# Miniprotein binders against Uncharacterized lipoprotein syc1174_c: the designs that were tried, part 20

Target 1, 342 residues: Uncharacterized lipoprotein syc1174_c, of Synechococcus sp. (p08452)
Amino acid sequence: CAVGGYAGDALPLARAIASVSDRLITHPNVMNGASLYWPLPNVAYVEGYALDRFAAGDWQLQPVHCNRIGLLLDAAIEPELRIRHQQVAEAAQATLGLSVTAAVITDAPLGVTLRQADSGSTWGTIDRPDSLLRAADQLLKAGCEAIAVIARFPDDPGAIALQDYRQGQGVDPLAGAEAVISHLIVREFQVPCAHAPALQPLPLDASISPRSAAEELGHTFLPCVLAGLSRAPRYRSATESIAESIRPESVDVVIAPETAIGGPGILHWAARGIPILAVAENRSTLDLRPVDLGVPVQHLQTHLEAVGWLAAYKAGLDPAALSPGDRRLSYLNHSVQQATSG
Key: E = the ipSAE of ESMFold2; O = the ipSAE of OpenDDE; V2 = 0.75 times the mean of E and O plus 0.25 times the DockQ between their complexes.

## First folded at step 13 (miniprotein)

Design T4 (from Y1 with T46R E80M; at its last look DockQ between E and O 0.72; V2 from the best seeds 0.73)
Fold by ESMFold2, look of step 13:
Structure T4 (fold): chain B 342 residues (1-342), chain A 86 residues (1-86)
Amino acid sequence: as target 1 above (342 residues)
Amino acid sequence: SPEELKKLAEEIAKKLAEELAKELGVKVEVEVFVDGNRVFILIYVRVDGKRKLYFIVVEADDPEKLAEEIKEFIEELLKMLKEELE
């Protein structure tokens, strides 16, 4: 549904939307950035590739009580840092009631590198993507139902994009590589997957954004990843007969950034006649080129308006009733002029 | 639209990556996907039986700008791989 600019921003929004929804299906960037352990029982984490398959009607989602989670650890992780992540996973199992049933260390270092191109785009490499996939296969053969990947990411706290993000500006410079890693596994194996980078603790910076600080206080990013995976729905072929499945036909509303309108997934939802709320969220809408999707798109300035829209909808109201002004009847008969009564 | 940009990226990246593969004598695979307003271009290069992944993430926007970014990315990839293979 919604993609935030900061990891910390996404959790309050997800909680607000969930409070006015029966179920929220959300992208990993909304959930994975917060180490605050706020459980959201009606929220389903769905990786981006799987969300596209779901929107296209190729996959359905099977709700679960609790996934057996496998840890996939990059061989490049230093022993001290690996022990820290192992301890976090064991603590999450003991204190949060999660099921972390197996771990594997990759047979080769994954070799994740990142850089900012001169053009402003993010470049990256993964030296051994097949080592990642082999490790995932081992976890699945051991009975794991969801995979948490912990890859050793470069420690580059001085990068201009990372500094901008820490000060509350721009996007998470790690998010691209994280999305690639989870994409590889979900595309290959059709299982829930999320990534928590292995980094040395970042230096203290008194001026960082409070939302960025929430991520740094955890020492690792793993606890929120595990919480999201624990109840992530399983991905099943749409042709399978599954009781109590979440199917694309059961989606009532889609919330997306205005910049994503006309993209994959949104076109599938528009074709189904589902209301689409397009949120500008700190962006000018004057330069946007509207796309005719064949259904009404509700253009909103903030996610707060989206929450209000959902609240009215859940109450059985037409959300337009919350907008200023009166709605007038439109006659299907030609040029009928009606009298107004006060 | 982002879907049109995805198709364009797939066409450009496959063409340029195949040219890179011929010049270097390596096997190349291309994958493109979109996530929100971003286009992900993944290029797998196989050397000595091992596959390595190179990727660029481009914010979905103007087709000409996207094409230029892909060309620059593959040009730099070619430069890097020439140094590694030599």
Scores: ipSAE 0.741, ipTM 0.918, lowest interface PAE 0.5, mean pLDDT 77
Fold by OpenDDE base, look of step 13:
Structure T4 (fold): chain B 342 residues (1-342), chain A 86 residues (1-86)
Amino acid sequence: as target 1 above (342 residues)
Amino acid sequence: SPEELKKLAEEIAKKLAEELAKELGVKVEVEVFVDGNRVFILIYVRVDGKRKLYFIVVEADDPEKLAEEIKEFIEELLKMLKEELE
């Protein structure tokens, strides 16, 4: 199994990795392309906190045939926009054969706010996190096994940041709050959770980045979330005896941006002696200090190299055999006397 | 390392949140987690029996920068909470 997507890898990368692996375990952000999604049968859709708990060996992942998805709707969502999300859920049932079994509207508006600091950090608030948790609890008590959250986000979280993001620059200003929302649910309930923001349609921008365009094609981000959650592995305690569960020991390789090297999840994998592929392509312009993990890390320049590495590995090759250069055998107990042929 | 940054963030945020809690007479709970290269600092504030969440997301490779951003966040949070409590 491969683990990848610790820092927002693109769906094309996930598709490539999935094609050269038996299983890919990855974060929702990698798979969520808003209106453009591509279901992959060998991808395990796992939330960030769950990935960390998995890496730590606290949780195991239970593959499922399907999940009963609960739809959690923010009370702040306008009635028309709520109906659109409902229609997506109903269409997902009818057309995709997904199981969306219940819906709950929060007992209060969640009150998501976002602000970008001058430093580039994202600040936010959730006014009613307990309302979120109560709604999730209701869905779980009704027999839901995964939670799709739709929170009403500000339509203008910061004109400049949003504009930069739409131009393919900067960080998604929503991504922080989305991660917090899913984190709250997963931490509290130990269930698969993903978020789709409820937004009003943005004004048409003909200059939009192709990378950001998928987010503006539809009325909602919910389709990709439902698709992901429908087959997301369930989270179980590592102490539970679960047949055919995914355990950390089944992970063969971890792929991460070099910027994510030294994160808790990566450190757990390193501690397990799992090969880590650090990909430089996702480096921000920040001079990353090399992090010593105490284990060998393979530094790769591109995601394409990572895919090539995986393909070789899956083929039973030492991937370094595809690299130029001579490999000499090292003897542990004999110095290879170079026979100087005189 | 991001883990060291997480621990640092936890320490700084907890200290500053305790100061904030003392100044405002509110209950504060701090949670820190990391996602990739992002440090998430969650501050739960309990006011009038309601819990509100404030958070900062920092892409920090530098402990000093992280500390500064957390400090700035707490200062702004203090300001916001004062305005909300008035």
Scores: ipSAE 0.739, ipTM 0.910, lowest interface PAE 0.4, mean pLDDT 84
ESMFold2 (binder alone), look of step 13: mean pLDDT 80; pTM 0.762

Design T5 (from Y1 with K27T R38I; at its last look DockQ between E and O 0.68; V2 from the best seeds 0.00; counts 0 for: oily stretch 25-43 1.72)
Fold by ESMFold2, look of step 13:
Structure T5 (fold): chain B 342 residues (1-342), chain A 86 residues (1-86)
Amino acid sequence: as target 1 above (342 residues)
Amino acid sequence: SPEELKKLAEEIAKKLAEELAKELGVTVEVEVFVDGNIVFILIYVTVDGKRKLYFIVVEADDPEKLAEEIKEFIEELLKELKEELE
């Protein structure tokens, strides 16, 4: 689901796929473009834990017209930066017509700490996950239907990793911690959730990569999060009777990076017998070799091939017809074939 | 495969976290999830009713390297918690 660590890096792919789909179910990180976001009416914005529950058949997705969004603000956020986030939420209501109905400051600083191990892995802490969960509970009791989390992150969580990312190399050093935070909320409360870190603006860098520049265009990443959460489907138990729900049985095609093939979610999709498109462009490890994972998948080299495959499928074509080579019929009644072929 | 890496991480992290919990006299819980080849290992430590979360995010390309990363993470966690409790 996640294609990269840059804001909006996967958004061109999502826009192309959405243009040839009735509905696209995808992760917030695919859709988030900071100030350069692009809302898509047929995209269902679904957090990773919820995607896993959906794939497993434990949850169904309830489409909505508009969620009442609650803001969960880390007590560690400086007053001036908090005002910036408040202004974004108020502007989103005035300019985009979104519903942001409540805000809560956590009862303790969350204490997000990040550091980079020698291996390049991110080590982190959240001092008060209980404070995070209590704040979310208050918003839900106040009638909010989706949670936007704004946690105070270190401004320079890994100097080497951050510098590499700004120059277009590696992954966003914050993305892992964001995933952990949203995971906690969705696992506990089963509601749509996404995270917009609270950071001070980075110093100007004339050599910044265009791929990473979108994240430095404003004081906050909150606008795209609010836009995505506004129509994010609600998560419901598969045992509930809900009209107009999206069930895993209604999924026609799964598109995933090759590195995800054989994962828990993909195994569930494979067991349902639907097409699985494995795209090499999302490969994050250079040393992985093709291995038979026991999953029947179609391997594609580029996301353009995935878009083409889906376009053919939507048009009612067999996508195999776009491949070179002849397709020969096989008779199931061999005795008739022998008589007609002699 | 990501499922195999997830199971390996769960086994190693739970074993080492249980050893840490016994040595320090604290309550520990482990959770692992994956996103493609990115492995998330979450360790919840409860001391005197206060629950704190420690986590590592590993881009896993080798089971042996993943196991080493988890060991180093938990060893450093043990050192930090030992200092805080003493």
Scores: ipSAE 0.753, ipTM 0.922, lowest interface PAE 0.6, mean pLDDT 79
Fold by OpenDDE base, look of step 13:
Structure T5 (fold): chain B 342 residues (1-342), chain A 86 residues (1-86)
Amino acid sequence: as target 1 above (342 residues)
Amino acid sequence: SPEELKKLAEEIAKKLAEELAKELGVTVEVEVFVDGNIVFILIYVTVDGKRKLYFIVVEADDPEKLAEEIKEFIEELLKELKEELE
């Protein structure tokens, strides 16, 4: 199994890795492309906190045939926009055969606010986090096994930041709040959770970046969330005896951006002696401080190299055999006389 | 490293949140988690039994920058909370 989907990974990368892996474990952000999603049968859709708990060995992943999805709707969502989300959920049942078994509207508006600081950091608030948790609890008590959250987000969290993101620059101003919302539910209830923001349709921008364009297609982000959650592995305590569970010991390789090396999740994998592929993403490796993880890290320049490495590894090759150069055998107990080619 | 930056963020955020809690007479809970190189700092403020969440999302690249951003965030939070409590 491969683990990927740390910050910077995208759906094309996930598709490539999945094609050269028996299984890929990855974050929802990698798989979520709003109206553009691609279901992969060997991908495990796992939220970030759950990935960390998995890496730590606290949790194990239980593969499922299908989850009963609960729809959690923010009371702040306007009636018309709520109906659109309901229609998507109903269409997902009718057309895709997904199980969306219950819906709850929060007892109060969640009150999501976002602000970008001058430094580039994102600030936000959730006015009623306990209302979110109460709604999730109701769905779980009703027998739901995964939670799809739809919070009402500001339509203009910052015209400049949104515009920059739409031009393929900067960070998604919504991503922080989305991550917080899913984190709250996963941490509290130990269930698969993903978020789709409720937004009014953005004005048409013919200059939109192709990378951001998928998010402006359709009426909601809910389709990809429902598709992901429908087959998301359930989270179970590592001490539970579960047949056919995914455990950390089944992970063969971790793929992460070079910038994520030394993060908590990566440190857990390093402590397990799992090979780590660090991808620079065309950044200068000179600008990156090498982190000694106590294990060999493969530093790669591109995701394409990572896919090639995985393909070789899956084929039972030492990936270094595909690199130019001669490898000499080293003896542990004999001084390798450097044959001075005279 | 991102882990070192996380620890730094936890230390700074907890200290400043304790100061905020003491100044305002409110209950504050701090949680920090990291996704890749992104640090999430969650500050739960409880006033009269109502819990509200404030958060900052910051790229973990520079410890000095991180410390400054956390400080600015908490200073602004302090200001906002004072205005809400008046």
Scores: ipSAE 0.727, ipTM 0.914, lowest interface PAE 0.4, mean pLDDT 84
ESMFold2 (binder alone), look of step 13: mean pLDDT 79; pTM 0.735

Design W1 (at its last look DockQ between E and O 0.71; V2 from the best seeds 0.00; counts 0 for: pTM E .759 < .8, end hemmed in, 7.8% free)
Fold by ESMFold2, look of step 13:
Structure W1 (fold): chain B 342 residues (1-342), chain A 99 residues (1-99)
Amino acid sequence: as target 1 above (342 residues)
Amino acid sequence: SPEELKKLAEEIAKKLAEELAKLAEELGVKVTVEVEVFVDGNRVFILIYVTVEIDGKTKRKLYFIVVEADDPEKLAEEIKEFIEELLKELKEELEKKLE
């Protein structure tokens, strides 16, 4: 039983789901730096574009024991900060047993800029996306099977939004730009890819939320990115013959936030007739009115209910049996006979 | 919906192509535009690739906007503001380089 989808960014949830499934396929926001101390051997990281290709049936996933990881370093990174990231990668290899086999510095600064609009939208540029792609190509030609991108991001892309995020409010202001960078590489080269931004250390703030603090304790995001890429399955064309592949037909359940149900990936899963658990995770907002998409989703209020649903499913139970309320028989003979006669 | 987002991207590309054609004629350069739209969770990503050819040299730059879209009218307004700023910045950059 493989579980795939767009689950939230919580290690306790990922661990709970993994405990009741044979495999969990998830995207990069599920793990953070503090989670490296809690191994999840049946969890596979899959980048968002690749997850959509898998859902569409264009790609299959080839499990691996260990990827040869290439480091892609933005030329804009200051020498001291670049040494810090090199040390982190070498430490991760020595202490976690990862294989980081090559590194490249881009031939030009990538020129990442970010601006937070008053609406909360992120505007950005990458001045040299061609330099990014050329560097990725060099790593792949050197035999790397997965790419960790380290790009120099502005230190203050929106001071108010960043402060809110550190206090546990709002969304990571960098996450959008990170997704753009990994999207470019996966779309072009069809290899596992994740991004760890290069930033100067943030000022110490004793009042930050525990989840934000967990990300800041590592001084970089690179160790969790490397751990995720090390076992990320390779992306292969669906038409290739691969003995131990994960195919979309082998996915038993999809778990996603209710806000993601209209996306193209989820529509592909719905077309396959696979159960889709749409989780609200809002205790105070039970009156949600999702658009009628013709999608047979199971609406759940909390992720705890999703874990219970999956546990019942794995046990061979009808998960509806765990729901409160009576279930009554419907007699088809009466309705058919009445419809025929009248 | 995906169809609405695709139509929005096509509208953006057409508007940009028309305005960039005017800019290209004004400055005597070749400019091409490619637009990509994708959705990740509750976020809409609009990527605009601009390729400029000046004296046989080409440069490709990516502009992007990430919007948490719950309302198509708000999405359209934010994209309009983004396009206007993009065109302003590109024009200034190209004029500086031609000098």
Scores: ipSAE 0.668, ipTM 0.870, lowest interface PAE 0.8, mean pLDDT 75
Fold by OpenDDE base, look of step 13:
Structure W1 (fold): chain B 342 residues (1-342), chain A 99 residues (1-99)
Amino acid sequence: as target 1 above (342 residues)
Amino acid sequence: SPEELKKLAEEIAKKLAEELAKLAEELGVKVTVEVEVFVDGNRVFILIYVTVEIDGKTKRKLYFIVVEADDPEKLAEEIKEFIEELLKELKEELEKKLE
């Protein structure tokens, strides 16, 4: 199995890795393309906190045929926009054969606020986190096995930041808050969770970046979330006896951005002696402080190189055999005197 | 490293919790602060749960900051700024509720 998608990975990368792996375990952000989703049968859709708990060996992943999805709707969502999300869920049942078994509206507005600092950091608030958790608890008590959350986000989280993102610059200003919302539910209930923001339709912008365009297609982000959650592995304690579970010991390779190598999840994999592929993505290595993980890390420049590495590894090759250079056999007990041909 | 940044964030968050507790005591309001720090890839998340008890009613609110772990010095400044603003907002909210 391969683990990938620790930061900003795209669906094309997941598709490539999945094609050269028996199984890919990856973060929702990698698979979520709003209205553009691509179901991959050998991909495990696992939330970030759950990935860390998995890496730590606290949790195991239980593959499923399907999940009963609960729809959690923020009370702050306008009635018309709520109906649109309901219609998406109903269409997903009718057209995709997904199981969306219950819906709950929060007992209070969640009160999500977002602000970008001058530094580029994202700040925010959730006014009613307990209302979120109560709604999730209701869905779980009703027999839901995964939670799709729709929070009402500000339509203008910062006109500049949103505009930059729509132009393919900067970071998604919503992504941080989305991760917080899913994290709250996964941490509390140990169930698959993903978020789709409720936003008013953005004005048509003909200059939108092709990378961001998928997010502006359709009425909601909910379709990809429902597709991902429908087959997301369930989270179980490592001490439970679960047939056909995915355990950390089944992980063969980890792929992460170079910037993520010092993260707790990667440190757990390193401690297990699992090969780590660090991808620089054309970032200057000069800005990266070398992190000594105590294990060999393969530093690669591109995701394409990582896919090539995985393909070679799967083929039973030493991936370095595909790299230029002569490899000579080194003897542990014999110094090969290089005959200097004079 | 993200781990070093996490530790720094935890230290800063702890100091914030102490300052918030002092402010709450000064205002005669019962405030409880819980801090959670986690890392997702290259992002450091600081979650600050503020529970306020006023007139027998309890309200819990979450404040968060998300920072990319590219520059530790930048992160430290951002976290400090966040804390200062959070303290200001909380003070203003608490003062309005006591009026």
Scores: ipSAE 0.684, ipTM 0.866, lowest interface PAE 0.5, mean pLDDT 82
ESMFold2 (binder alone), look of step 13: mean pLDDT 72; pTM 0.636

## First folded at step 15 (miniprotein)

Design NA1 (at its last look DockQ between E and O 0.75; V2 from the best seeds 0.77)
Fold by ESMFold2, look of step 17:
Structure NA1 (fold): chain B 342 residues (1-342), chain A 89 residues (1-89)
Amino acid sequence: as target 1 above (342 residues)
Amino acid sequence: SEESLEELKKLAEEIAKKLAEELAKELGVKVEVEVFVDGNRIFILIYVTVDGKRKLYFIVVEADDPEKLAEEIKEFIEELLKELKEELE
């Protein structure tokens, strides 16, 4: 199967990769918009901490038909927004066939704050991380198998950064805090988890990038999160005997942005001798550091090249055979010998 | 010199733990540090416990330079120290 994370969060690309893979395991930033509009039955959402544990061989993945999802609602959410999210969850059950079986409001406001430092880095706080964890524990004890967290985020967490992101520039100012929240839950409880921020609807802006607009559809981000969690594989210790488990030995190819290829998960895949496709799309060439891995990486300029690479690989071909130009043989002894036949 | 994200993560962990321990000593509070990588970003999490209540402070850094990473962590922890001093009076 293929393990991937790529910039753009683009449904067409995920669909293309899935069409040439038996199974695609992917990061939440890729799937947030895709799950709602175009279900991909061979694509599985795996949270970043869990993906690293899988790469390290500490965890295996158990495919599921349908998870019982619990809603974890921040006490800071205003009553109108809370009702909106409740309605979305009930609509998701009715229209998508999902199982949302319990909800808990945290025992204290989580107190999420965000700001952008002069360097461009995001600084943030969560006032009551233990309230988050206590609420998750209640949902799990009630029989939920996956957690959807809905935390109240600042509506304008850094006006310049948010405006730049809506114009297709900079980093998503919310994605960092969302990753922290899901990380806390997955590390503590070893369950699928994703976050949908509770925000007031953003003002209309005809000039926003298409990718940003896809995230702003509707009044809430929750439907995509629920769709992804419903089929998210369960995380199991590698020592458990699980029928039909997905183990790291079954991974054939890893696809990652050039800027992410030095991370701990990627290093585990490299050590296993698995092909690593590093895609440079939308990144500066100066950010490329292939020597940092100490292991050869297939450097590609676009995700289209990655799809072609996978198609050739699945067909049993050497993907280099699809590149322009002829490949010449080199003699290991540096001499040319020619046979004659009479 | 250019460093991998894993090497930058280890550097961030060492720097953040050292500075957070000094902050804990100066303020008389308990701190815990966690560092992880997600995509091309390094996450530095600092838990501060006061009177049995734990609060999380974090910074998310896209870094390709060890010296810049160290400066960002230092600035973050210096500001955290200032904020905590004001809260504790």
Scores: ipSAE 0.780, ipTM 0.930, lowest interface PAE 0.4, mean pLDDT 77
Fold by OpenDDE base, look of step 17:
Structure NA1 (fold): chain B 342 residues (1-342), chain A 89 residues (1-89)
Amino acid sequence: as target 1 above (342 residues)
Amino acid sequence: SEESLEELKKLAEEIAKKLAEELAKELGVKVEVEVFVDGNRIFILIYVTVDGKRKLYFIVVEADDPEKLAEEIKEFIEELLKELKEELE
């Protein structure tokens, strides 16, 4: 399930889908709500690259009781801000019973920079990607099973983009760099990874969108990341014999934004003959690119329709039976006119 | 026919590799390119190694048009080339 969105708006959808599913496999962006989190026992928290590798049939997902989480801290984080992240991790151990077993500070500042191009694309740099990888390797060698990364991000990634995001418009200017950081670790080490940016507190904006307001709560984004990683399935090669693993063949339905259905992961699901629900998210169908996946796609307008579709499907119904209109039986060898004259 | 994200990803990979090879040749540096898709976004990662230090540059594109995608990648590489020239002086 590749549902993108703001930190505060995707979690209700995940909760709804999880209630009508035996299991939901979903991207971190769906579950992350900064200081707001909701643990769901039947949700598998899986990073984007890992989802693609899973869809491709290269990886399988191993459910876990819990993970030992390693905390990876950017050396660029100011001492006071680092202490705040440490306190969150300690509180997660004490209050939530999570296993945060080790912490590492990178051997050099990661040096994350961000800028927006005039085209609207996001450009960024990571000055020391190898420092990130070395720190992750240290945590893994210490027996950590998942990595929580905290990189120091620029406090002003661009006033306009940030303002638009705070108004519930545009794209999170940080999301690109966050995805890159998680991707680097998952690709290299084949372990669950999620990122929480280290930022200075932003000025209070009374006009902030409720969808973005969760990011203004507390001092760090780390709580939801730790909650997600604590029970994130581990990644194994498809060739490994793992008891009770989640394999692509166990996936019954895929949900994605209409804008994402042409992506590699969805193409792999399509090739497997898995039903795909494409959600337009209240966009006009005229603004959507027709992507032919070679398989039937269910085009839905809202996430609520997707939940309804799933509920019907789980009940053993043709979800189309809940849609308005009469469906007549089509004969392969008889014209429709002959069936009414008998 | 509007190109799929997979087709755009392949195009991005081809363009980025070509331009990165040109950049590598001009500057005498090692360059590695990776392209992946997350959601509706194309990620182009360029690893530049100078004096044994590897640095990552990336662009995130919500591309809907191949020509636009090509232009955005070109602009990104041109700026990267400029930045790297300034760093190597």
Scores: ipSAE 0.778, ipTM 0.931, lowest interface PAE 0.4, mean pLDDT 84
ESMFold2, look of step 15: ipSAE 0.779; ipTM 0.928
ESMFold2 (binder alone), look of step 15: mean pLDDT 83; pTM 0.800
OpenDDE base, look of step 15: ipSAE 0.776; ipTM 0.930
ESMFold2 (binder alone), look of step 17: mean pLDDT 83; pTM 0.801

